# Ledger of designs, part 32: VH-VL binders against Protein TIC 22, chloroplastic (TIC22)

Target 1, 202 residues: Protein TIC 22, chloroplastic (TIC22), of Pisum sativum (Garden pea) (Lathyrus oleraceus) (q9zst9)
Amino acid sequence: ATLTPNHVAKSLAGTSVYTVSNSDNEFVLMSDAEGAKSIGLLCFRQEDAEAFLAQVRSRKKEFRGGAKVVPITLDQVYMLKVEGIAFRFLPDPVQIKNALELRAANRGSFDGVPVFQSDLLVVKKKNKRYCPVYFSKEDLEYELSKVSRSSKGVGVSQHIMVGSFEDVLKKMELSEKSSGWEDLVFIPPGKKHSQHMQEVIA
Short names: E, the ipSAE of ESMFold2; O, the ipSAE of OpenDDE; V2, 0.75 times the mean of E and O plus 0.25 times the DockQ between their complexes.

## First folded at step 16 (VH-VL; framework fv_ustekinumab)

Design z4 (from y1 with heavy chain M107F; at its last look DockQ between E and O 0.63; V2 from the best seeds 0.76)
Fold by ESMFold2, look of step 16:
Structure z4 (fold): chain C 202 residues (1-202), chain A 120 residues (1-120), chain B 107 residues (1-107)
Amino acid sequence: as target 1 above (202 residues)
Amino acid sequence: EVQLVQSGAEVKKPGESLKISCKGSGYDFTKYWLGWVRQMPGKGLDWIGIIYPGDSETTYSPSFQGQVTMSVDKSITTAYLQWNSLKASDTAMYYCARLSEFDFYGFDVWGQGTLVTVSS
Amino acid sequence: DIQMTQSPSSLSASVGDRVTITCRASQGIGTWLAWYQQKPEKAPKSLIYYAYSLQSGVPSRFSGSGSGTDFTLTISSLQPEDFATYYCQQYNSWPYTFGQGTKLEIK
């Protein structure tokens, strides 16, 4: 009784990433680093997708007439991944720096798309509990400042843990109901979790 | 598996011509841009230019425009860097490097280098 | 041309040390920055691409960060094989340009 793909996709609702499509609305694909498979790039920042579009146009004549940046939501990406489409995420470089700084205190390195969480934050809505997971450390810090005076100022980061989005998704896929992993909801960058919960939880 | 193998060291006099080579293997040579880099003795690295073996399209750095010629022979998966008249200041190590698709992974494969010495 | 300025020009460190090398671009390059390692008489070896992504086969003690104009390469615990010269390179705009290099020497 592991969590279904639709349940995992629901937890991702509302977060947009950006990719490049051709004039036929097909993803622009490239070889992965090993040359073994084709992947689509998914940027957390629109400006990174725009920069990639510029490279696509400069390197391949086929894309000069109609390639464009398009938004796609993470729940749509997840369902396409379940259907066998391969993607590579390109995180916001600020969040990579945040992740490395959190790991530096433990001499750790970091790999993957950073996500941030605090056990001081649980959101209850419509008789359900949700554990918010943030793509932006700054958004998490803002929410922490509202619930605890000790989480304000210089000590706020000690309540924040960082993980890999990819690892969290894998754990959600492997977990059973009532394990606590069904409670996760991912918070888009720049949104308050209360606003997000209103928009995506019916 | 992907490799770029360059021709051996050259000792030349000013005014002589020279053509050095870079042979690609383990990948589709015609689908990736290839670049050339100069490293003068004890100095850093300078890009000379890039060439697309599929159609021989070239882009040179301004300081190398007209100084050197890049070309390819795709039937033997080989790129060339050519001087019509060498100068002593051309003494350097020359590398070729493969540019990944849409530049994304950067220059991911490098040749071993060709030392060119130009002295009277 | 986009000028890339590295600091420091050289440094001495011991095995096990944490080392940070910085690179500054004269104009914004987004995340289109690579780091290379070069040992004497060897070709450069790609370490980091896209500012923060590790090239295949590169040990996890290497990491990169930054965007825009300011970038860092960090080696979390130096190993004997890490003593080399390190170059940053922008590949946002032609001509692609290298920093002047940082020579990392054993102390």
Scores: ipSAE 0.710, ipTM 0.871, lowest interface PAE 1.4, mean pLDDT 87
Fold by OpenDDE, look of step 16:
Structure z4 (fold): chain C 202 residues (1-202), chain A 120 residues (1-120), chain B 107 residues (1-107)
Amino acid sequence: as target 1 above (202 residues)
Amino acid sequence: EVQLVQSGAEVKKPGESLKISCKGSGYDFTKYWLGWVRQMPGKGLDWIGIIYPGDSETTYSPSFQGQVTMSVDKSITTAYLQWNSLKASDTAMYYCARLSEFDFYGFDVWGQGTLVTVSS
Amino acid sequence: DIQMTQSPSSLSASVGDRVTITCRASQGIGTWLAWYQQKPEKAPKSLIYYAYSLQSGVPSRFSGSGSGTDFTLTISSLQPEDFATYYCQQYNSWPYTFGQGTKLEIK
């Protein structure tokens, strides 16, 4: 059996993103790139959501009064996705840069929200394996510095894997139990690894 | 397929009026902004303005304010750019381009351009 | 108005080369930046939007990065069809403004 939506949602717990809502607390939606469906924007940075809010207000008079930036957790977002609401994530551009730097020079653009992980940060407790996945390279590097004497430089980069959050989610959804994908725990940006892992393991 | 098709090349004299067109197809014409861009011979790109076909809301660049008029006929999914009195300096390629409702995707679809030549 | 300054104005390169074009905004524009490609006697083609997102159908050899005031368009391995003029454009604040363009020529 594949991982349940609830399991995937649980792995996303604690991470906050930002979106724009109208006066009725509904997501402000826009057309996707193909114009096929309506999507909500989810920003990893509040400032990006604020910029989008400004744009929304400038383009549509109906949003000038009641539209606002609201926080929402990724687990909540995921459950909405399961219910059929489509979203596009807007990552931190710094993390895009980080991802591009970690990639081979010839791969070109990075699509999606970068996520970073290292086998050196895998936690084993009570016969369970937990693999932290970071939205911030800097957060991961900080944690690596605690477990390794070499905390910076090219050597550290060799222990960092980069992927797309969207791709990881898809793989989780398609994965079987005991495949290892159930072990992923997404670490909220700026949150201490130890604190979050304790909350998840508890 | 999403497409913008512009009217053909125009040769005019100073003082004449002109109205060029841009027809959209393959998408909901009323849900996207349309912008107009001027490109003088051998020069860069300049935004003229944008118009929302849904309600004909217009926003002009300050440099083009009062110089041209944007309009739409949403019944035939066509946008227009018009001059009441052309000048030689209006000689340029004019492009229309589609802009998403909140600009997020930038100008993702462009017309093929309309060359306007104004000479005595 | 926000001024967009591209560098360089012109560039000569060979097929297979890594090419980088920069764009600087006179003030912060977040990631509301687009890159366009224009070939002679053709309309501009959208390449990148929101600073780093590729438009549909654009080859992966194109990439964009940056935020705030400094932006970069990179072609990882130049192909024959890539020789053209490239423009950056901010759409953070009206009036939207273009860079002056970068002409990429064959060496």
Scores: ipSAE 0.885, ipTM 0.941, lowest interface PAE 0.5, mean pLDDT 94
ESMFold2 (binder alone), look of step 16: mean pLDDT 91; pTM 0.924

Design z5 (from y3 with heavy chain S28D I50F; at its last look DockQ between E and O 0.54; V2 from the best seeds 0.70)
Fold by ESMFold2, look of step 16:
Structure z5 (fold): chain C 202 residues (1-202), chain A 120 residues (1-120), chain B 107 residues (1-107)
Amino acid sequence: as target 1 above (202 residues)
Amino acid sequence: EVQLVQSGAEVKKPGESLKISCKGSGYDFTTYWLGWVRQMPGKGLDWIGFIYPGDSETKYSPSFQGQVTMSVDKSITTAYLQWNSLKASDTAMYYCARLSEFDFYGMDVWGQGTLVTVSS
Amino acid sequence: DIQMTQSPSSLSASVGDRVTITCRASQGIGTWLAWYQQKPEKAPKSLIYYAYSLQSGVPSRFSGSGSGTDFTLTISSLQPEDFATYYCQQYNSWPYTFGQGTKLEIK
């Protein structure tokens, strides 16, 4: 059976992104690159949303009073996307650099929101196995260094794979239950996987 | 398709006035900031300023303040760059460019340029 | 205002080479940086916006990265049509400013 939207949303729990709202607490929307539809911008870094807020205030009179940065969780964003609202993610630029570097080793390119995973890291809780997927390469590297007898250096990166968050979500939506894709749990930046699993799986 | 079409090349003498144009089409002219960029011969690009056609609000780069005037006629979707008294140092290529919404995509549409030559 | 310094000012390369051009801002600009390509007697063409986002219709061999003060444009495998002058531009703080340009020439 195909994974439900609610299951996909649960895998995203606990990860916050940031957007700009108007004085009526509605998302500030802008045209996409083609000018065909309205999109909301979702920043993985709060400072990027604050910078965007400054531009919004600078360019439109109606936003000079009352526009603000607001947090929203990825599971909430996913449910809004299922309801037909369009968004665009703005990743942490450090993670974009990490993704480009990993793909450059094989003459690859990268587009999208980076996510990082290692086959060496599988977590068991309540008799189930989970495959943690990280938004921060550095957080994954830290966890790998704790479970390995090897050096913490460049050797740890050999076990890290990068993918697109958008592509992973698409594959989760198309996959059947028991395909292995139901075991994914996304780990927020700056959190240890054990802490996150405790909070969302309890 | 979104387009910016600029007026043709100009050859002028120092002290003469000049008004060059940039006509926008394929989008709502009144809701996007429009900017002007100068490129002196063999040199890089300099931002002159931008204008909001909806209310004619302007913002000039400090080095161009008082040197040139930006204006719009929104009834014909056209922006203007005007000098009251040209100098030889005004010899350059002048581009108009559209600022994307909230500047996010940068200067996403450019005109073809207007060459202004000022020689004594 | 914010000074943008490109490096190198000129570069010779062959078709197929990997090319990297850098841009340094005199103060932090977050990710509000664009890259433009300009061929002789043509208007600039937008390549990259927001430091790392590819403009529509730009080939995937182009990529951008960086935040704060240090930025990079990379062309992974040069094509004949890529020989041009490249400019970075900050659009974080008024007045917006361009780098001095990097001329990419065929060897």
Scores: ipSAE 0.711, ipTM 0.874, lowest interface PAE 1.4, mean pLDDT 87
Fold by OpenDDE, look of step 16:
Structure z5 (fold): chain C 202 residues (1-202), chain A 120 residues (1-120), chain B 107 residues (1-107)
Amino acid sequence: as target 1 above (202 residues)
Amino acid sequence: EVQLVQSGAEVKKPGESLKISCKGSGYDFTTYWLGWVRQMPGKGLDWIGFIYPGDSETKYSPSFQGQVTMSVDKSITTAYLQWNSLKASDTAMYYCARLSEFDFYGMDVWGQGTLVTVSS
Amino acid sequence: DIQMTQSPSSLSASVGDRVTITCRASQGIGTWLAWYQQKPEKAPKSLIYYAYSLQSGVPSRFSGSGSGTDFTLTISSLQPEDFATYYCQQYNSWPYTFGQGTKLEIK
């Protein structure tokens, strides 16, 4: 059996993103790239959501009064996705840069939200394996510095894997139990690894 | 397929009026902004303005305010750019371009352009 | 109005070359920056939106980066069909403004 939506949602718990809502606390939706469906924007940075809000207000007079930036957690977002609401994530541009630097120079643009992980940060407790996945390379590097004497430089980069959050989610959804994908725990940006892992393991 | 098809080339004299068109197809015409861009011969691109076909709300660039008029006919998914009195300086290629509701994707679809030549 | 300054105005390169075009905004525009390609006697084609997102169908050799005021368009390995004029454009604030363009020519 594949991972349940609830399991995937649980792995996303604690990470906040930002979106724009109207006066009725409904998502402000826009067309997708193909114009096929409406999607909500989810920003990893509040400032990006604020910029989008400004754009929304400038383009649609009906949103000039009651529209606002609101936080929402990724687990909540995921459950909405399961219910059929489509979203596009806007990553931190700094993390895009980080991801591109870790990738081969010739792969062009990075598609999606970068996520970073290292086998050196895998936690084993009570016969369970937990693999932290970071939205911030800097956060991951900080944690690596605690477990390795070499915390900076090219050597550290060799222990960092980069992927797309969207791709990881898809793989989780398609994965079987005991495949290892159930072990992923997404670490909220700026949150201490130890604190979040304790909350998840508890 | 999403596309914008513009009317053919125009040759006019100063003082004449002109109305060029841009027809959208393959998408919901009323939920995307439609912009107009001017490109003088051998020069760069200048935004003229945008119109929202849904309610005909318009936004003009300050430099084009009062110089041209944007309009739409939703029934035939067509946008228009018109001059009441052409000047020689209006000689240029004019493009229409589609913008999403909040313009997140930039100008993702362009018309093929309409060449307007104004000479005495 | 926000001024967009591209550099260089013209560039000569060979097939296979790595090409970089820069665009600077007179004020912060976040990531509301697009890149367009225009070939002679053709309409502009959208390449990149939101500073780093590729439009559908655009080859992966194209990439965009930057935020705030400084932006870069990169072609990792120039192909024959890439010789054209490129424009950056901000759509952070109305009126939307273009850079003056960069003409990429065959060396």
Scores: ipSAE 0.798, ipTM 0.921, lowest interface PAE 0.8, mean pLDDT 93
ESMFold2 (binder alone), look of step 16: mean pLDDT 91; pTM 0.919

Design z6 (from y3 with heavy chain S28D; at its last look DockQ between E and O 0.69; V2 from the best seeds 0.76)
Fold by OpenDDE, look of step 16:
Structure z6 (fold): chain C 202 residues (1-202), chain A 120 residues (1-120), chain B 107 residues (1-107)
Amino acid sequence: as target 1 above (202 residues)
Amino acid sequence: EVQLVQSGAEVKKPGESLKISCKGSGYDFTTYWLGWVRQMPGKGLDWIGIIYPGDSETKYSPSFQGQVTMSVDKSITTAYLQWNSLKASDTAMYYCARLSEFDFYGMDVWGQGTLVTVSS
Amino acid sequence: DIQMTQSPSSLSASVGDRVTITCRASQGIGTWLAWYQQKPEKAPKSLIYYAYSLQSGVPSRFSGSGSGTDFTLTISSLQPEDFATYYCQQYNSWPYTFGQGTKLEIK
């Protein structure tokens, strides 16, 4: 059996993203790149959502009044996705840069939202494994510095794996129980690892 | 397939009027802004303006304000750029381009261009 | 109006070379920056939008980076079909403005 949507959603708990809503508190939707379907835009930074709001107000009169930036948690977003609403995430440009630096210089652009993880930060409690996945490389590095005497540098980077959030979610959805994918816990940007893990494990 | 098809090349004299066209297909013409870009021979790209076919709202670049007129005919999903009195300096390639919804994707679809030559 | 300044105006390179083109905005534009490629007697083609996102069908050798005022277009390994003129464009605020262009020629 594959992981349930509820399980995946739970792993995303605590992370807030931002979107633009209309006066009726509905998502402002736009066409996807292919023009095939409508998608909601989700920003990891509030400032990106504010910029998007400005564009929305500028381009459509109906949104000049009443449109606003609203926060929404990733678990909520995921449940909406399960219900058939499509989204595109706008990552932090800094994290894109970080991801590109960790990748081979010749791979070109990074698609999706970067996520970072390290085997050194895996937590085992009560015969259960928890694998933290970070949206911020800096957050991960901070945690690594606590467990390893290794200073920031090439040595630390060797223990960091980078992937796409979208790809990770897809793999989680397709994974079977006991495959290890159920062990992933997404750490909200700026949140302490220990605090979030305690909340998730409790 | 999303496509913009522009009218053919024009050869005109100074003082003549001209209206060139850009026909959109493969998408909801009324929900995307359409832009016009001028490219003088051997030069870069210059924004003329944008128009929203849904309600014909227009925004002109300051340098083109009052110099040209943008319009649309929604019934045939066609946008127009017109001059009341052409000048030799209007000689250029003119492109129409679709602005993605909220411009997020930039100018993602372009017409093939219309060459306008104005000479005495 | 926001001015976009590209550098260099022209450059010569060989097939296989790594090429970088820069674009500077006169004020902060976030990531609302696009790159276009134009070949002679052809309409511009969109390459990158939102500073770092590749348009569909664009080869992975193209990449964009930057935010705020400084942006770069990188071609990791130049191919014969990549010789063209490139333009950056901000769409953060109207009027949208283009850079002056960068002509990439064969060395």
Scores: ipSAE 0.808, ipTM 0.925, lowest interface PAE 0.7, mean pLDDT 93
Fold by ESMFold2, look of step 16:
Structure z6 (fold): chain C 202 residues (1-202), chain A 120 residues (1-120), chain B 107 residues (1-107)
Amino acid sequence: as target 1 above (202 residues)
Amino acid sequence: EVQLVQSGAEVKKPGESLKISCKGSGYDFTTYWLGWVRQMPGKGLDWIGIIYPGDSETKYSPSFQGQVTMSVDKSITTAYLQWNSLKASDTAMYYCARLSEFDFYGMDVWGQGTLVTVSS
Amino acid sequence: DIQMTQSPSSLSASVGDRVTITCRASQGIGTWLAWYQQKPEKAPKSLIYYAYSLQSGVPSRFSGSGSGTDFTLTISSLQPEDFATYYCQQYNSWPYTFGQGTKLEIK
């Protein structure tokens, strides 16, 4: 048996993204890059959604009076994705830069939303293990500095792995129970994993 | 296939009028903003303006306001850039380009360019 | 008008080199920045949109990063076909503006 959509959604609790809605609270949709489908844009930074709102208002008169930025949590987004609504994430550009720097120098572009993880960080609570996955490299670096005094600074980065959020979700959806993938918990930017664990898995 | 096909090269004298064209195909011409970009010989790129074919709304860069006119004929999916009185300084390559939806993907389709030469 | 300043104005590099071109905006533009490649007598070709997103069909050796006022285009391993002039463009605020260009010559 594979992991259920509700289990995957629970691992995403607490992280907000931002989108643009019309006056009827419907997502503003646009064509994807190939023109094949309609997608909603989901920004990890509110300021990026505000900038997109300005473009929406500038380009189409029907949005000038009522379009607005609204927050939505990643667990809600995931459930909408399961229902067939297509989205595209717009990552924090700082995290894109972090992802590019962590890859080998001769590698090119990074595709998707960066997420960061270290095998040195495992959280045990209620007799279960949890593996925190971060949207912010800086937050992970902070937590790593607490577990090894000798790894502060540049040495901390060698324990950090970067991947694509989209790839991680795909692997979770395809994985069997007790594979270890059910242990993942995504940590919102700007939160300590201990604070987040207390809020979402209590 | 989305395409923008521009009219051929022009050689003109100062004071003459000119109208160059950009024909769009393979997409709904009336729902995408379309713009014009100038490149003077050996120089970089300058935006002239953008036009929305659906209602002919225009925005011009300040340096081009009053120097040139953009227009559209929706029935033949064609945009125009027009001068009433050419100057030698109008010698340049002129590109049309389609702005993607809400400009998000930038200028996703470019015409091949129209070379305009204005000389005595 | 938002001024876009590219650096360097020109450079020469060898096949296989990592090349970085920078673009600085005179005021904040968020991530509304595109990179174009232009070869002689050809229309510009879109490489990067939204500061860090690769346009369809563009080789993965190209990458973009930055937000606010400072942006970079990187070619991770230069190929002979990458000889061209590169332009950044802000499309945050009208009028949209281009940088002055960076001419890349391959040794």
Scores: ipSAE 0.761, ipTM 0.886, lowest interface PAE 1.2, mean pLDDT 88
ESMFold2 (binder alone), look of step 16: mean pLDDT 91; pTM 0.928

Design z7 (from y1 with light chain S53N; at its last look DockQ between E and O 0.80; V2 from the best seeds 0.80)
Fold by OpenDDE, look of step 16:
Structure z7 (fold): chain C 202 residues (1-202), chain A 120 residues (1-120), chain B 107 residues (1-107)
Amino acid sequence: as target 1 above (202 residues)
Amino acid sequence: EVQLVQSGAEVKKPGESLKISCKGSGYDFTKYWLGWVRQMPGKGLDWIGIIYPGDSETTYSPSFQGQVTMSVDKSITTAYLQWNSLKASDTAMYYCARLSEFDFYGMDVWGQGTLVTVSS
Amino acid sequence: DIQMTQSPSSLSASVGDRVTITCRASQGIGTWLAWYQQKPEKAPKSLIYYAYNLQSGVPSRFSGSGSGTDFTLTISSLQPEDFATYYCQQYNSWPYTFGQGTKLEIK
């Protein structure tokens, strides 16, 4: 059996993103790139959501009053996705840069939200494995510095894997139990690894 | 397929009036802003303005304010750019382009352009 | 108005070369930056939107980066069809403004 939506949602708990809602507290939606469906934008930075809000107000009169930036957690977002609401994430551009630097040269643009992980940060407790996945390379590096004498440089980068959040989610959804994908725990940006892991493991 | 098709090339004299067109197809014409861009011969791109076909709201670039008029006929999904009195300096290629919803995707679809030549 | 300054105005390169074009905004525009490609006698084509996102159908050799005031368009390995004029454009604040363009020519 594959991982349940609830399990995937649980792994996303604690991470906040930002979106724009109308006066009725509904997501402001826009067409996707293909014009096939309506999507909501989810920003990892509040400032990006604020910029989007400004644009929304500028382009549509109905949003000039009452529209606002609202926070929402990724687990909530995921459950909405399961219910059929489509979203596009807007990552921190700094993390895009980080991801591109970690990738092999000549791969072009990075598609999706970068996530970073390291086998050195895997936690084992009560015969269960937990693999932290970070939305911030800097957060991961900070944690690596605690477990390794090498805190910066090429050596540290060798222990960092980068992927797309969207791809990881898809793989989780398609994965079988006991495949290892159920072990992933997404660490909220700026949150201490130890605190979040303690909350998840408890 | 989303497409913008513009009217053909125009040759005019100074003082004449002109109205060029841009027809949209393949999408909801009333839900996306439409922009006009001028490109003088051998020069870069200049924003003229944008219009929302849904309610004909217009926003002009300051340099083009009062110089041209944007309009739409949403019944035939067509936008227009018009001059009341052309000048030689209006000689340029004029493009229409679709602004994605909230402009997020930028000018994602462009017309093929309309060449306007104004000479005595 | 926000001024967009591209650099260089023109450059010559060979097929296979890595090419970088920069665009600087006179003030912060976040990631509301697009790149367009224009070939002679053709309409501009959208390449990148929101600073780093490839438009549908655009080859992966194109990439965009940057935020705030400094932006970069990169072609990892130049192909014959890539020789054209490139424009950056901010759509953070009206009036939206273009860079002056960068003409990429064959060396």
Scores: ipSAE 0.879, ipTM 0.939, lowest interface PAE 0.6, mean pLDDT 94
Fold by ESMFold2, look of step 16:
Structure z7 (fold): chain C 202 residues (1-202), chain A 120 residues (1-120), chain B 107 residues (1-107)
Amino acid sequence: as target 1 above (202 residues)
Amino acid sequence: EVQLVQSGAEVKKPGESLKISCKGSGYDFTKYWLGWVRQMPGKGLDWIGIIYPGDSETTYSPSFQGQVTMSVDKSITTAYLQWNSLKASDTAMYYCARLSEFDFYGMDVWGQGTLVTVSS
Amino acid sequence: DIQMTQSPSSLSASVGDRVTITCRASQGIGTWLAWYQQKPEKAPKSLIYYAYNLQSGVPSRFSGSGSGTDFTLTISSLQPEDFATYYCQQYNSWPYTFGQGTKLEIK
């Protein structure tokens, strides 16, 4: 059987994103690029949500008195997605730059939210192995520098793979149990993986 | 197909009035801010202002405040840019452009431009 | 007003070259930065919105990056149809402002 929505949501626990809500605590929705459906915007940086709030207030008078930025955790977002609510993530632009630098030259643009992983890192807890997936390349580099120190060290970024968060989620949703995809855990920006594992896989 | 179609080129003399138009089609004209951009010959682009056709709310760039008037007729999905008294320095290409919802996608649709020549 | 400064003002390159154009804002604009392409006698065409997103129908050889004050547009492998003037524009704060343009000449 494939991985359940609750299993995928658990792997996402602890990561916050930011959106704009109206005075009734409803998400502010907008049309997608083609005008075909309504989407909510979810920012990985609070400052990006605050900037979007300013635009919402400038463009629609019904939002000028009560719209606000609200935090929401990524596991909560995932459960709303399985209920049929459409979202679009706005990644941290530093991580977009990191993703572009890691890709082969002349591949062009990067689509989606960058995530970073290394086969050199496995986190063990309760006799289980977890593969940490980072939203911040810098956090992954820090952890690699602690593990990969040697007298003839290679550049830590040479062992970093980049992918799309959206593609990883799709693969997790399509994967059978015991495939290895159930062992992923997503590490929030600015957190050490050991602290995160204590909080979410108790 | 979303389109902005502008009125034809104009040749005018200083002191004359002028009203140029921008007709939107293929979308709900009242849901999107629409703006005017000037391009002087051989130069870059300057925002003039933006207008919301739903309620005619306007915002002008400071250098254009009081120099031109933006308006809309939403019954025919048309926006206007109007001068009461043209100057030779008004010679330029004028574009209308649609602002995407909350400006997020930028100016996603542009008119073909209206060349205004003020001389003699 | 936020001043947008592009560099270089003009650029000559060969088909197949990697081309980079930079844009600097006089104050922070977050990611509210767009790139436009304008060919002679034509209206501007939107390429990139929100600093790093391709507009619909734009070839993937184009990419954008940056935040704050420093931004880049990159064409990974220049094609003959890429001859044009390129403008950056901030749309963080009114009045929205354009860079002075970068004229890209093939050959």
Scores: ipSAE 0.730, ipTM 0.874, lowest interface PAE 1.2, mean pLDDT 87
ESMFold2 (binder alone), look of step 16: mean pLDDT 91; pTM 0.920

